# VH-VL binders against Laminin subunit gamma-3 (Lamc3): the designs that were tried, part 25

Target 1, 177 residues: Laminin subunit gamma-3 (Lamc3), of Mus musculus (Mouse) (q9r0b6r508to684)
Amino acid sequence: HIRSDFRHGAGGWQIRSMGVSKRPLQWSQSGLLLGLRGGEELSAPKKFLGDQRLSYGQPVILTLQVPPGGSPPPIQLRLEGAGLALSLRPSSLPSPQDTRQPRRVQLQFLLQETSEEAESPLPTFHFQRLLSNLTALSIWTSGQGPGHSGQVLLCEVQLTSAWPQRELAPPASWVET
Short names: E, the ipSAE of ESMFold2; O, the ipSAE of ESMFold2 at other seeds; V2, 0.75 times the mean of E and O plus 0.25 times the DockQ between their complexes.

## First folded at step 16 (VH-VL; framework fv_ivicentamab_arm2)

Design s2 (from r6 with heavy chain Y103R; at its last look DockQ between E and O 0.66; V2 from the best seeds 0.00; counts 0 for: pae E 2.3 > 2)
Fold by ESMFold2, look of step 16:
Structure s2 (fold): chain C 177 residues (1-177), chain A 119 residues (1-119), chain B 110 residues (1-110)
Amino acid sequence: as target 1 above (177 residues)
Amino acid sequence: EVQLVESGGGLVQPGGSLRLSCAASGFTVSRYYMNWVRQAPGKGLEWVSIISSGGSTYYASWAKGRFTISRDNSKNTLYLQMNSLRAEDTAVYYCAREGRSWRDAFDIWGQGTLVTVSS
Amino acid sequence: AYDMTQSPSTLSASVGDRVTITCQASQSIGSWLAWYQQKPGKAPKLLIHKASSLESGVPSRFKGSGSGTEFTLTISSLQPDDFATYYCQQYYSFENVDNAFGGGTKVEIK
């Protein structure tokens, strides 16, 4: 698995924007603040990138802390690679919880065609091709806006990797070393 | 073109059960969040239930424990199992597709199926 | 709770009139609000998503505005085809679907 849990800093995550960003990434021991402005994304560090075909059919898992009375904001996971771009919606959501309490929720983004937000036709096997050379993994939200009194934090990001059976062990170039 | 067709509505006694079906054509159900919305005669729209592309489910507070949303991917069909029916559940039940973006509005609706709960 | 309140419940108007329908959320929903039109015996039809974006094929006389907690739907010059009931809906929260639709506004001929 490849993880950022933010206990020891922002983990190499950065705000990416079209303009000159004067905003530092807001980090605490509890996580990263999800308060992005329009045109901004939260970009993953290099460890999440490269050949990630072993993660096909597996989830990217975002763990959020949501204040009482609130809800996870709309979150989009964006991927770029091999000259392609995809946006994903969560495929799995947590079991219902008491929303009157502060709570941790997990959003799962299955790295599979069923999660795609596609605007145009794409080539056959495009998802696997994109994952063969992943150049960006980003988190976007339209902002939280005013709501209940608290803020939503990103507490963990995990990229899940499947273990191949023995007959598919390295040095095969499609597996991660 | 994309289409949703509900079926399975009818007359049922209080305390009874009924399963609604929503057959989808022109798109793959498992790639979308799917929803049930109901409308009692002469009343407004009421959101009932959601199923995510990965099978996670959520319900209105009044439906939880009585209604179950599910789908059968091999039949490209969404279901709503309704148990312990009451007169107040009398409504037209619509299935609706959430659009391609996360989060999105309901861009495709079926024509609805009438459920009447009466002794 | 992300409850939607809609007003007025009924609106009488003539062809050519400007009409305005208001919707209020109990907590901020950003721009994650939709407007639907429903005619008797028919399913709702999506008019506007993300508060102000017209769906394809929706006449430009329909305009949505607002963000946060206050939203409006305006029909700039009412046409005969526009006599219908209109609903707003928050789609910000997947967990809090109770009262996610406004109560509706029936637009009737004077």
Scores: ipSAE 0.522, ipTM 0.795, lowest interface PAE 2.3, mean pLDDT 84
Fold by ESMFold2 at other seeds, look of step 16:
Structure s2 (fold): chain C 177 residues (1-177), chain A 119 residues (1-119), chain B 110 residues (1-110)
Amino acid sequence: as target 1 above (177 residues)
Amino acid sequence: EVQLVESGGGLVQPGGSLRLSCAASGFTVSRYYMNWVRQAPGKGLEWVSIISSGGSTYYASWAKGRFTISRDNSKNTLYLQMNSLRAEDTAVYYCAREGRSWRDAFDIWGQGTLVTVSS
Amino acid sequence: AYDMTQSPSTLSASVGDRVTITCQASQSIGSWLAWYQQKPGKAPKLLIHKASSLESGVPSRFKGSGSGTEFTLTISSLQPDDFATYYCQQYYSFENVDNAFGGGTKVEIK
């Protein structure tokens, strides 16, 4: 798994606007403060990028801290790679909880065509091709600065891999090219 | 042509059960968030339940434990199982599709099916 | 809870009038608000999403505005086809969404 938990800083995440970073993230030991302005995205550090084909069919999991009476904000996961771009919405949502209590909520974005916001007419196998050279992974959320969504924290981002014991990969004779 | 068609409404006694169906055409239900919304006679719209593309479900507080949203992907059909029905559940029940954006408004509605709960 | 309240409940107007319908949310919903029109015996029809974005085929006399907790639907010059009931709906939250729809505003001929 590849993970950012934000306990020791912003973990290499940056705000991106029109392709450039313009202002610092607001973060704490408990996570990143979700309060993006219009046109802004949270851009992932390089450890989430590159060849991520082992994550096809697996989720990206966002863990949020939601205050009493609040709700997870609308969130879109945006991917670029191999000359392609696409956006995902959550495929699985957490079990219902008592919203009058502070809580942690996980949103899952399945890295598969069923989570895409656009309808098909994309090239065959476009998702796997994008993941073969992932050049950007970004989080977009609605709202304004801290006052609007400012009490919801992003506590963790995890990219799930299908082969958790990568050092023990099957012999080459089992893999077709 | 995108369409939703509800069926399964009718007259039931208090304490009874009923299962509503919503048949979809022109799109695949498992690629969308799908909702049930009801409207009591002469009253406003009331959200009932949602099922996500991945199968996660949420309910209005008054529906939890009594109503179950589900779908059958092979039939491209959404369902609402309603148990322990009360007179207050008398309403037209609509199924509705959310658009593809997260989150989105309800862009396609069925015609509705009437559920009447009375002795 | 993300409860919507809508006013007025009933509005009498003449053809050509400017009408304004308001909705308030109990907590900020950003711009995640929709407006629907419903005619007797028919399903609701989506007019506006994201507070101010007109759906395709909706006449330009309809205008949505607002963000956060206060929203308005304005019809700049009421036409005979516009006599209907209008509902706002928050779609920010999928949790505890009792009262996600406003109570409705019936626009009637004076």
Scores: ipSAE 0.596, ipTM 0.817, lowest interface PAE 1.9, mean pLDDT 84
ESMFold2 (binder alone), look of step 16: mean pLDDT 91; pTM 0.929

Design s3 (from q5 with heavy chain R31S; at its last look DockQ between E and O 0.03; V2 from the best seeds 0.00; counts 0 for: pae O 14.4 > 2, placed apart)
Fold by ESMFold2, look of step 16:
Structure s3 (fold): chain C 177 residues (1-177), chain A 119 residues (1-119), chain B 110 residues (1-110)
Amino acid sequence: as target 1 above (177 residues)
Amino acid sequence: EVQLVESGGGLVQPGGSLRLSCAASGFTVSSYYMNWVRQAPGKGLEWVSIISSGGSTYYASWAKGRFTISRDNSKNTLYLQMNSLRAEDTAVYYCAREGRSWYEAFDIWGQGTLVTVSS
Amino acid sequence: AYDMTQSPSTLSASVGDRVTITCQASQSIGSWLAWYQQKPGKAPKLLIHKASSLESGVPSRFKGSGSGTEFTLTISSLQPDDFATYYCQQYYSFENVDNAFGGGTKVEIK
């Protein structure tokens, strides 16, 4: 699996903007602040990108901390790759609770092709094509949800994959004759 | 050929039960948020229930405990089980799809099925 | 609760008129608002999503605007095909929500 947990910094995540003034990402030991301005996205570092076809049909999992009595705003996951762009909503809705304690919740974004109306077979493989050369993975939201105090934090991002997060050394298989 | 077709409506006595079906074609129902929306005669639209692509379910407060949204992915069909029906549940019931990308709202609707709750 | 209220409930207009319909949310919903058109005996038809984005095939005389708590649907020059009932709908949250749709606005020929 590929993960960012933000214990030791912003983990290479950055604010991405299309021509809007650059600003620093707000980070704490508890996570990244999900308080984006219009035209901004929270962009994933290089380790989430490239050939991610083994994540097809698997979720991207976001772990959020929701302030006491509050709820997150809608979260979108934007993907770009192989000349395609898609935006996804989570496969489950947030379940905010009216409590006086902060909560950790998980949202999942399923990386799976849609069976939308198609004039050709290309829509059937659009997601796999996108994942063959992922060039951006971004988090977008239109604002903060309601709450009593604090802001929503992004505590962990996990891209589920069939292979371990750490590189495995190839077995020695060459024999000279 | 993307479409939704509701069925299973009809006349039911108060306190009775009815299961509505919504057959989807041209797309996979489990890849989308799916909704039920109702409209009483001469009245406005009223949201009933949603099932997320991951299977999480949510209900209007008046439906909770009486109605159950579900799906059968092998039949590509959405269901609404309606129990303890009351006269005020008389309405046309629509199923509707919400898209996963580009912030789409309810982009595909069925034509509705009439439920009449009357003695 | 993200309750929607919509006004007016009925509006009389002539072909060529500018028509304006307003919706308010009880709490901010950002831009997570849709507009639908419904004709008698028919299912609703999506016109506008994300407050201001026209659905494919919708005439450009329809314009959505607003964000946060106040939203407007404007028809810049009413046509005969536009006499119908219009609904706004928040799709920001469905947790404990009863009034996701506005009450509707029936646009009638004067």
Scores: ipSAE 0.007, ipTM 0.539, lowest interface PAE 11.1, mean pLDDT 78
Fold by ESMFold2 at other seeds, look of step 16:
Structure s3 (fold): chain C 177 residues (1-177), chain A 119 residues (1-119), chain B 110 residues (1-110)
Amino acid sequence: as target 1 above (177 residues)
Amino acid sequence: EVQLVESGGGLVQPGGSLRLSCAASGFTVSSYYMNWVRQAPGKGLEWVSIISSGGSTYYASWAKGRFTISRDNSKNTLYLQMNSLRAEDTAVYYCAREGRSWYEAFDIWGQGTLVTVSS
Amino acid sequence: AYDMTQSPSTLSASVGDRVTITCQASQSIGSWLAWYQQKPGKAPKLLIHKASSLESGVPSRFKGSGSGTEFTLTISSLQPDDFATYYCQQYYSFENVDNAFGGGTKVEIK
């Protein structure tokens, strides 16, 4: 598993924007502050990139700290690789709850064809090709502008690998019949 | 100046409906948790409803299904829609802001609007 | 639920007295308790948040203490401006809660 837990720094994560402005990333031992403005992404360091085919069908797990009475903002996980780009939504949403204690919440993003809308015909090995040379992994959130729901911290990012099966050939193939 | 001003109170017969307004100035309503609290004449404070900055709503059990808290960001105004009113709903209704997210309690209150439910 | 009980309901005191008001939560609310002061015909005024933190502009003679289920408000030397009704309030949770405020304590001139 590849992990950033932010206990000893921002772990090489950075804010990227479509413009040229550079904003400092706010870090504490409790996590990174998710306060992105329009056109900004929270970009992963190189240890999450490259050949990540062993993570196909496995989750990227974000651990968040949500303030009392708040909810996580909408979050997208964005991937780029092998000339392709995809956005993923989390596999489940947290239940609404207004609790006056800080709490930890996990969001999972399955690394599979969950964000693609095209159905037929499907490119052979499309998602696996993207993961064979992952060039960006980034987080977008709607934590900018008026109306965001308090301060949410990103406490951990984990990329899961199917290491127990690394000896086996990938089983998936689709063919036209 | 940070201020809350309630309006829309008055005399209503049992079973009737009324909508209260709370106009905010000096701050943005949608950036704070906003509350309705009521006080019957000569009685204590009774929490009615809360809307979080993210829009989640919660109600006292006796208000569920009868009262609806909402806000209109373009008018910077909080609302309480009250339906199926009863005599025991007679009270002064306050709106209140919760300060600094979740660690300051209700730091700003309006002066209240009187709702009287009688035949 | 996280319902509040407050005592006494009425308290007679003189200027200069030490006054103590107590609140009990039905389940632990940590330090998520506030104290308010209310005078007749006026809206409540926040005195203390997070059990023991004074709101800006509140005199230091007001002191909040406690955690968990038991809390106190102490006025170390009562002043003429302090004759009012005081309420505690939990703000830990509003799910399945009806009595977030205590019943109130009226502090009157003896």
Scores: ipSAE 0.000, ipTM 0.475, lowest interface PAE 14.4, mean pLDDT 78
ESMFold2 (binder alone), look of step 16: mean pLDDT 91; pTM 0.936

Design s4 (from q5 with heavy chain I50F; at its last fold request DockQ between E and O 0.64; V2 from the best seeds 0.70)
Fold by ESMFold2, look of step 16:
Structure s4 (fold): chain C 177 residues (1-177), chain A 119 residues (1-119), chain B 110 residues (1-110)
Amino acid sequence: as target 1 above (177 residues)
Amino acid sequence: EVQLVESGGGLVQPGGSLRLSCAASGFTVSRYYMNWVRQAPGKGLEWVSFISSGGSTYYASWAKGRFTISRDNSKNTLYLQMNSLRAEDTAVYYCAREGRSWYEAFDIWGQGTLVTVSS
Amino acid sequence: AYDMTQSPSTLSASVGDRVTITCQASQSIGSWLAWYQQKPGKAPKLLIHKASSLESGVPSRFKGSGSGTEFTLTISSLQPDDFATYYCQQYYSFENVDNAFGGGTKVEIK
């Protein structure tokens, strides 16, 4: 699995904007503040990118911390790769919880065609092609208002793999003297 | 042509059970969040339950434990199992599709099916 | 709770009038608010999603405005086909199904 849990920093996540906007990402031991402004996305670091075909048919899992009386905002997971772009909605939601309490909420985005937010026909095998060279993985939300006692925090992002991720080292051609 | 057609409504006694069906055509139900919404005679709309694309279910507090939303993807059909029915459950029951994204609300509705709970 | 309150409950108007219907959310729902029209014996029809986005085939005299907790549906020049009941709905929270629809506004001929 590839994971960011934010216990030791922002984990390489950045705010990405289509317009001209620069602002610091707010981090705490409890997570990243999920209070994005218009046109902003929370972009994943390189470890989530590249060849992620082993995650096809598996979920991306977001863990959120939600304040008492509040609720997670609508969230899209946006993917770019191999010249393609897709947006996903959550496929699986947690079992119901007492919303009057602070709580952790997990949202799952199945990396499969059934999760796509697309109206027009897409190229054959487009999802798998996109995952063969993933160049962006980002989180978008615009629904955060003033809220109750605090804002919703992103506590963990996990990219699930059907097989262990393996890093290949090239064979050494070095010769001793 | 996108369409939803409810069936299974009728007269039932208090404490009884009824299963509503919602047959979909022109789209695949498992790709969408699907909903049940009811309307008592002369009253407003009331969201009853929904099922996510991945099969997660949520209910209005008054329906939880008595009503069960489900779907059969091979039949492209949504269901609402209603148990322990009460007089206040008398309503027209609509199924509704939530649109392609969170940006689109309930874009397709069925015609509704009437459930009457009376002794 | 993300309860919707809608006003007025009933509105009498004449053809050509500008009418305004208001919804209030008990907590901020951003722009995740829909408006529906319903005629007697018929299913509701989606008019506007995301507070201000007009659905295909809906006349341009309908306009949605607002964000956060306050939302407005305006009909710029009421037509005979517009006498109906209108509902708002929050679709921000998947956890809060209760009271997600406003109570409705019946627009009647004066």
Scores: ipSAE 0.781, ipTM 0.884, lowest interface PAE 0.8, mean pLDDT 85
Fold by ESMFold2 at other seeds, look of step 17:
Structure s4 (fold): chain C 177 residues (1-177), chain A 119 residues (1-119), chain B 110 residues (1-110)
Amino acid sequence: as target 1 above (177 residues)
Amino acid sequence: EVQLVESGGGLVQPGGSLRLSCAASGFTVSRYYMNWVRQAPGKGLEWVSFISSGGSTYYASWAKGRFTISRDNSKNTLYLQMNSLRAEDTAVYYCAREGRSWYEAFDIWGQGTLVTVSS
Amino acid sequence: AYDMTQSPSTLSASVGDRVTITCQASQSIGSWLAWYQQKPGKAPKLLIHKASSLESGVPSRFKGSGSGTEFTLTISSLQPDDFATYYCQQYYSFENVDNAFGGGTKVEIK
């Protein structure tokens, strides 16, 4: 699994702009502030990129901290790779919670064609091809940022892999060079 | 041709149950957020429930515990199981698809099915 | 809570009039507001999503505007086909199904 939890920094995440100058990311040990302006998105560091085909059919999981009375904004997960670009909508939502309390909310974005926001015809196996050379993974929201309901924070991003045991396995001693 | 067709409405006694069906054609229901919306005679629209593409469900507070949204992907059909019906549940029930691109709201609606709860 | 309120409840107008309908959210919903038109005996029809984006086939005399908590649907020159009831809906919060639709505005011929 590949993870950013922000306890020890912004984890290499950055604001990317398409229409205005770059601005600093607002970070705390509780998470990244979701307060994006038009044309901005949160861009993932290199550890999320490259060949991620083992994550096909697995979710990207966003964990948010939501203040009392507030609600998570609409969020897209945007992917680029192998000359393709896709946007995903959350496929799975948490069980309903008491919105009068501060709470953690997990949104799951299944890395599979069923999560794509467009109905356009695409090449056969396009999702797997995109994941074979992922060049961008980013989070977009069109929420207007903090209001009277307080701040929504991004507390964790997890890219799920079909091979979680590989993260625990030590290098084989017999193949040292 | 994208269509939604509701069925299963009718007359039912208070305390009774009905299961509404919404047959979809021209698209795959499991790729969309799907919704139930009701309208009492002469009244406004009321969002009842939805199911996400991954199967997560949400309800209006007055529907929790009495109504259950579900789908059968092999039949491309959305359901609303309604239990413990009351006179105030009398309404036309619509199913609606939420568009996928840029959160396009409810872009496709069925014609509705009438549920009447009376003695 | 993300409750929607809509005004007026009823509006009398003549063909050619400029008609304005307003919708208020109890908390900011950004631009995540839809407008629907409904004629008697028919299902609602989506007119506008994202506060200002017209759906395909919707006449350009319909205009949506607003952001945050206040939203407006304007019909620049009312036509006979526009006598109907109009509803707004928030779709910002997946957690808040209650009171997501405004109460409706019936536009009647004067």
Scores: ipSAE 0.814, ipTM 0.900, lowest interface PAE 0.7, mean pLDDT 86
ESMFold2 (binder alone), look of step 16: mean pLDDT 90; pTM 0.933
ESMFold2 at other seeds, look of step 16: ipSAE 0.799; ipTM 0.892
ESMFold2, look of step 17: ipSAE 0.727; ipTM 0.859
ESMFold2 (binder alone), look of step 17: mean pLDDT 91; pTM 0.934
ESMFold2, fold request of step 18: ipSAE 0.696, 0.711, 0.712; ipTM 0.839, 0.849, 0.845
ESMFold2 (binder alone), fold request of step 18: mean pLDDT 91, 91, 91; pTM 0.932, 0.932, 0.939
ESMFold2 at other seeds, fold request of step 18: ipSAE 0.723, 0.683, 0.709; ipTM 0.855, 0.831, 0.846

Design s5 (from q5 with light chain K50Y; at its last look DockQ between E and O 0.05; V2 from the best seeds 0.00; counts 0 for: pae E 15.1 > 2, placed apart)
Fold by ESMFold2, look of step 16:
Structure s5 (fold): chain C 177 residues (1-177), chain A 119 residues (1-119), chain B 110 residues (1-110)
Amino acid sequence: as target 1 above (177 residues)
Amino acid sequence: EVQLVESGGGLVQPGGSLRLSCAASGFTVSRYYMNWVRQAPGKGLEWVSIISSGGSTYYASWAKGRFTISRDNSKNTLYLQMNSLRAEDTAVYYCAREGRSWYEAFDIWGQGTLVTVSS
Amino acid sequence: AYDMTQSPSTLSASVGDRVTITCQASQSIGSWLAWYQQKPGKAPKLLIHYASSLESGVPSRFKGSGSGTEFTLTISSLQPDDFATYYCQQYYSFENVDNAFGGGTKVEIK
């Protein structure tokens, strides 16, 4: 898997905007601040880009920290690649939980055409073509910018890969031949 | 049972090199942030280096360029390659795991391995 | 940089005493502070993470408090098993940080 977890740095993420505004990214070990203004998005670093066809049919997972009494803002995952663009909505809503304390939630964005929550789905082969040369992966929110207790932090982003992964096995006895 | 075991310590001359190993059992090392921490005899704890689950590495300023943290996922083992060793590098070297959640600290430590740099 | 300073370096106390150890960070680290106990010849043991959250199995007489730049470990009634050296540690950031651990506080029998 390819991930940014922000515990030890901003992970190469940047704010992008349509204007010339240069706003610094707010980072802490608690995460990146998701208080984006209109026309702004949070753009992923190069490691998430390029040929990502092995992530087809797999989720992109965002881990958020939500303040007391709050809910995750509407979030879209924007993908650009091979001359195509696609915006995704989360695959499911977060489960209700105690809102009196800060809480962690995960949002999943399924990278396939049959997602019921996709904002602008592509035909099957166009989605895979988009992933063959991914040029941007961005997070867009409709929430208002930074404020008091309503701020949500992005704590981890994971791009799930179907790449053969071998879990490290427990130590085994040497086999002699 | 979750366990970390360091090895590879010993006596080395100034300017020499040494590679420390930290064998993990009961968990997969590549799923966690892994650290090296050292302690000179009679002194306090000093952070050395960290490797993230994604493979990003960070070093104390005095270690950068001389020490390299790495891991071998097939052996479930963390390494510290130490080059250009100096007398002030004499210490017990511990490996440590950061816990499973983002707010946790170093929850599992090895027993340490002693490195002595002396002519 | 996020340098930690810890005081006192040595503290003499009797069983039953309330003991207070202080750490300061050179810049705000939020609540990303841990406390460790270490006995001679042993690896450190995590007591408290995230400034105030007690690790499982740690006696309730240990209490962490503080945020930002000032943090305190309190032992409400010192027991014989508590004579040890205690370290604070920031784990907020390791970019350009050399002194992530405090210098330590040795708690000795008065």
Scores: ipSAE 0.005, ipTM 0.486, lowest interface PAE 15.1, mean pLDDT 78
Fold by ESMFold2 at other seeds, look of step 16:
Structure s5 (fold): chain C 177 residues (1-177), chain A 119 residues (1-119), chain B 110 residues (1-110)
Amino acid sequence: as target 1 above (177 residues)
Amino acid sequence: EVQLVESGGGLVQPGGSLRLSCAASGFTVSRYYMNWVRQAPGKGLEWVSIISSGGSTYYASWAKGRFTISRDNSKNTLYLQMNSLRAEDTAVYYCAREGRSWYEAFDIWGQGTLVTVSS
Amino acid sequence: AYDMTQSPSTLSASVGDRVTITCQASQSIGSWLAWYQQKPGKAPKLLIHYASSLESGVPSRFKGSGSGTEFTLTISSLQPDDFATYYCQQYYSFENVDNAFGGGTKVEIK
């Protein structure tokens, strides 16, 4: 598994923007502030990139801290790789929780064709080809203006990998066809 | 041309079963959250069930154990299997698509299919 | 349980009136609330998502507002096409919920 938990820094995460001015990422030991503006994405560091084919069919898991009275914001996961780009929506609904208290919420994004936002199905090989050389993994919200969800924090990002039980350290690209 | 068309409704005796179908065109059903919503004659809308894009299923408490939501990707079709039907299950049943982003609501609805449970 | 309640159940109004419909959630749903319009014999039509965002093609006289537990739909100048039944609906969570839709508000000609 590949993880960022932000207890010791922003973990190499950056805001990617098309705007005329740059905005610093707001970090604390409790997490990254998800106050993204329109056109901004929160981009993952190199450890999430490269050959990630072992994550096909596995989730990317985001752990959020939601303030009292708040809700998880709308979030999309953008992937780029091997000349392809995909956007994903959460693959499961959040569980109900007591909203009167601060709470942790997990969102899961299944790295499989069923999670794409495309209007037409893509060929099955394209998702796995994208993961063979992942060049960007980004978190994006589609909300107008900052602050749809108040002060929601991103506390952890995990990229899940499948491993054969008979191998301690599989060779790179062992699942590539 | 995005549309949903329900079928499989009809008259059934209490304790009986029906399977409703919802044929989708213009989009891939497995890439969206899909829902069933019902409306008893002269009454309001009542949410029944949802299947997520990842295949997780959720049900209203009164439907659990009796109703099963499913999909067949090769036919681009959503299903609702209804067992142990009761008179209070009499309603028009709609399928509905939740929009592409998590913050969107039910943007596409079918025309509905009538289920009547009567002895 | 995120139970939705809606008031009034029936509302009589004239063309040109300002109409307000209220929806309450039993627990906070943030802004994950939608409004639908339904005419007799037709499927519901989505008007507003995310509490206040108008769907494409919906007239600007419709306005959604609120967050948390209290929400309103306002029609600033009622038109003949607006006589219908309106429903609110939470879509924050569907796990362990029964009453995702409000009971409806029928807007009738006075």
Scores: ipSAE 0.007, ipTM 0.546, lowest interface PAE 10.8, mean pLDDT 79
ESMFold2 (binder alone), look of step 16: mean pLDDT 92; pTM 0.939

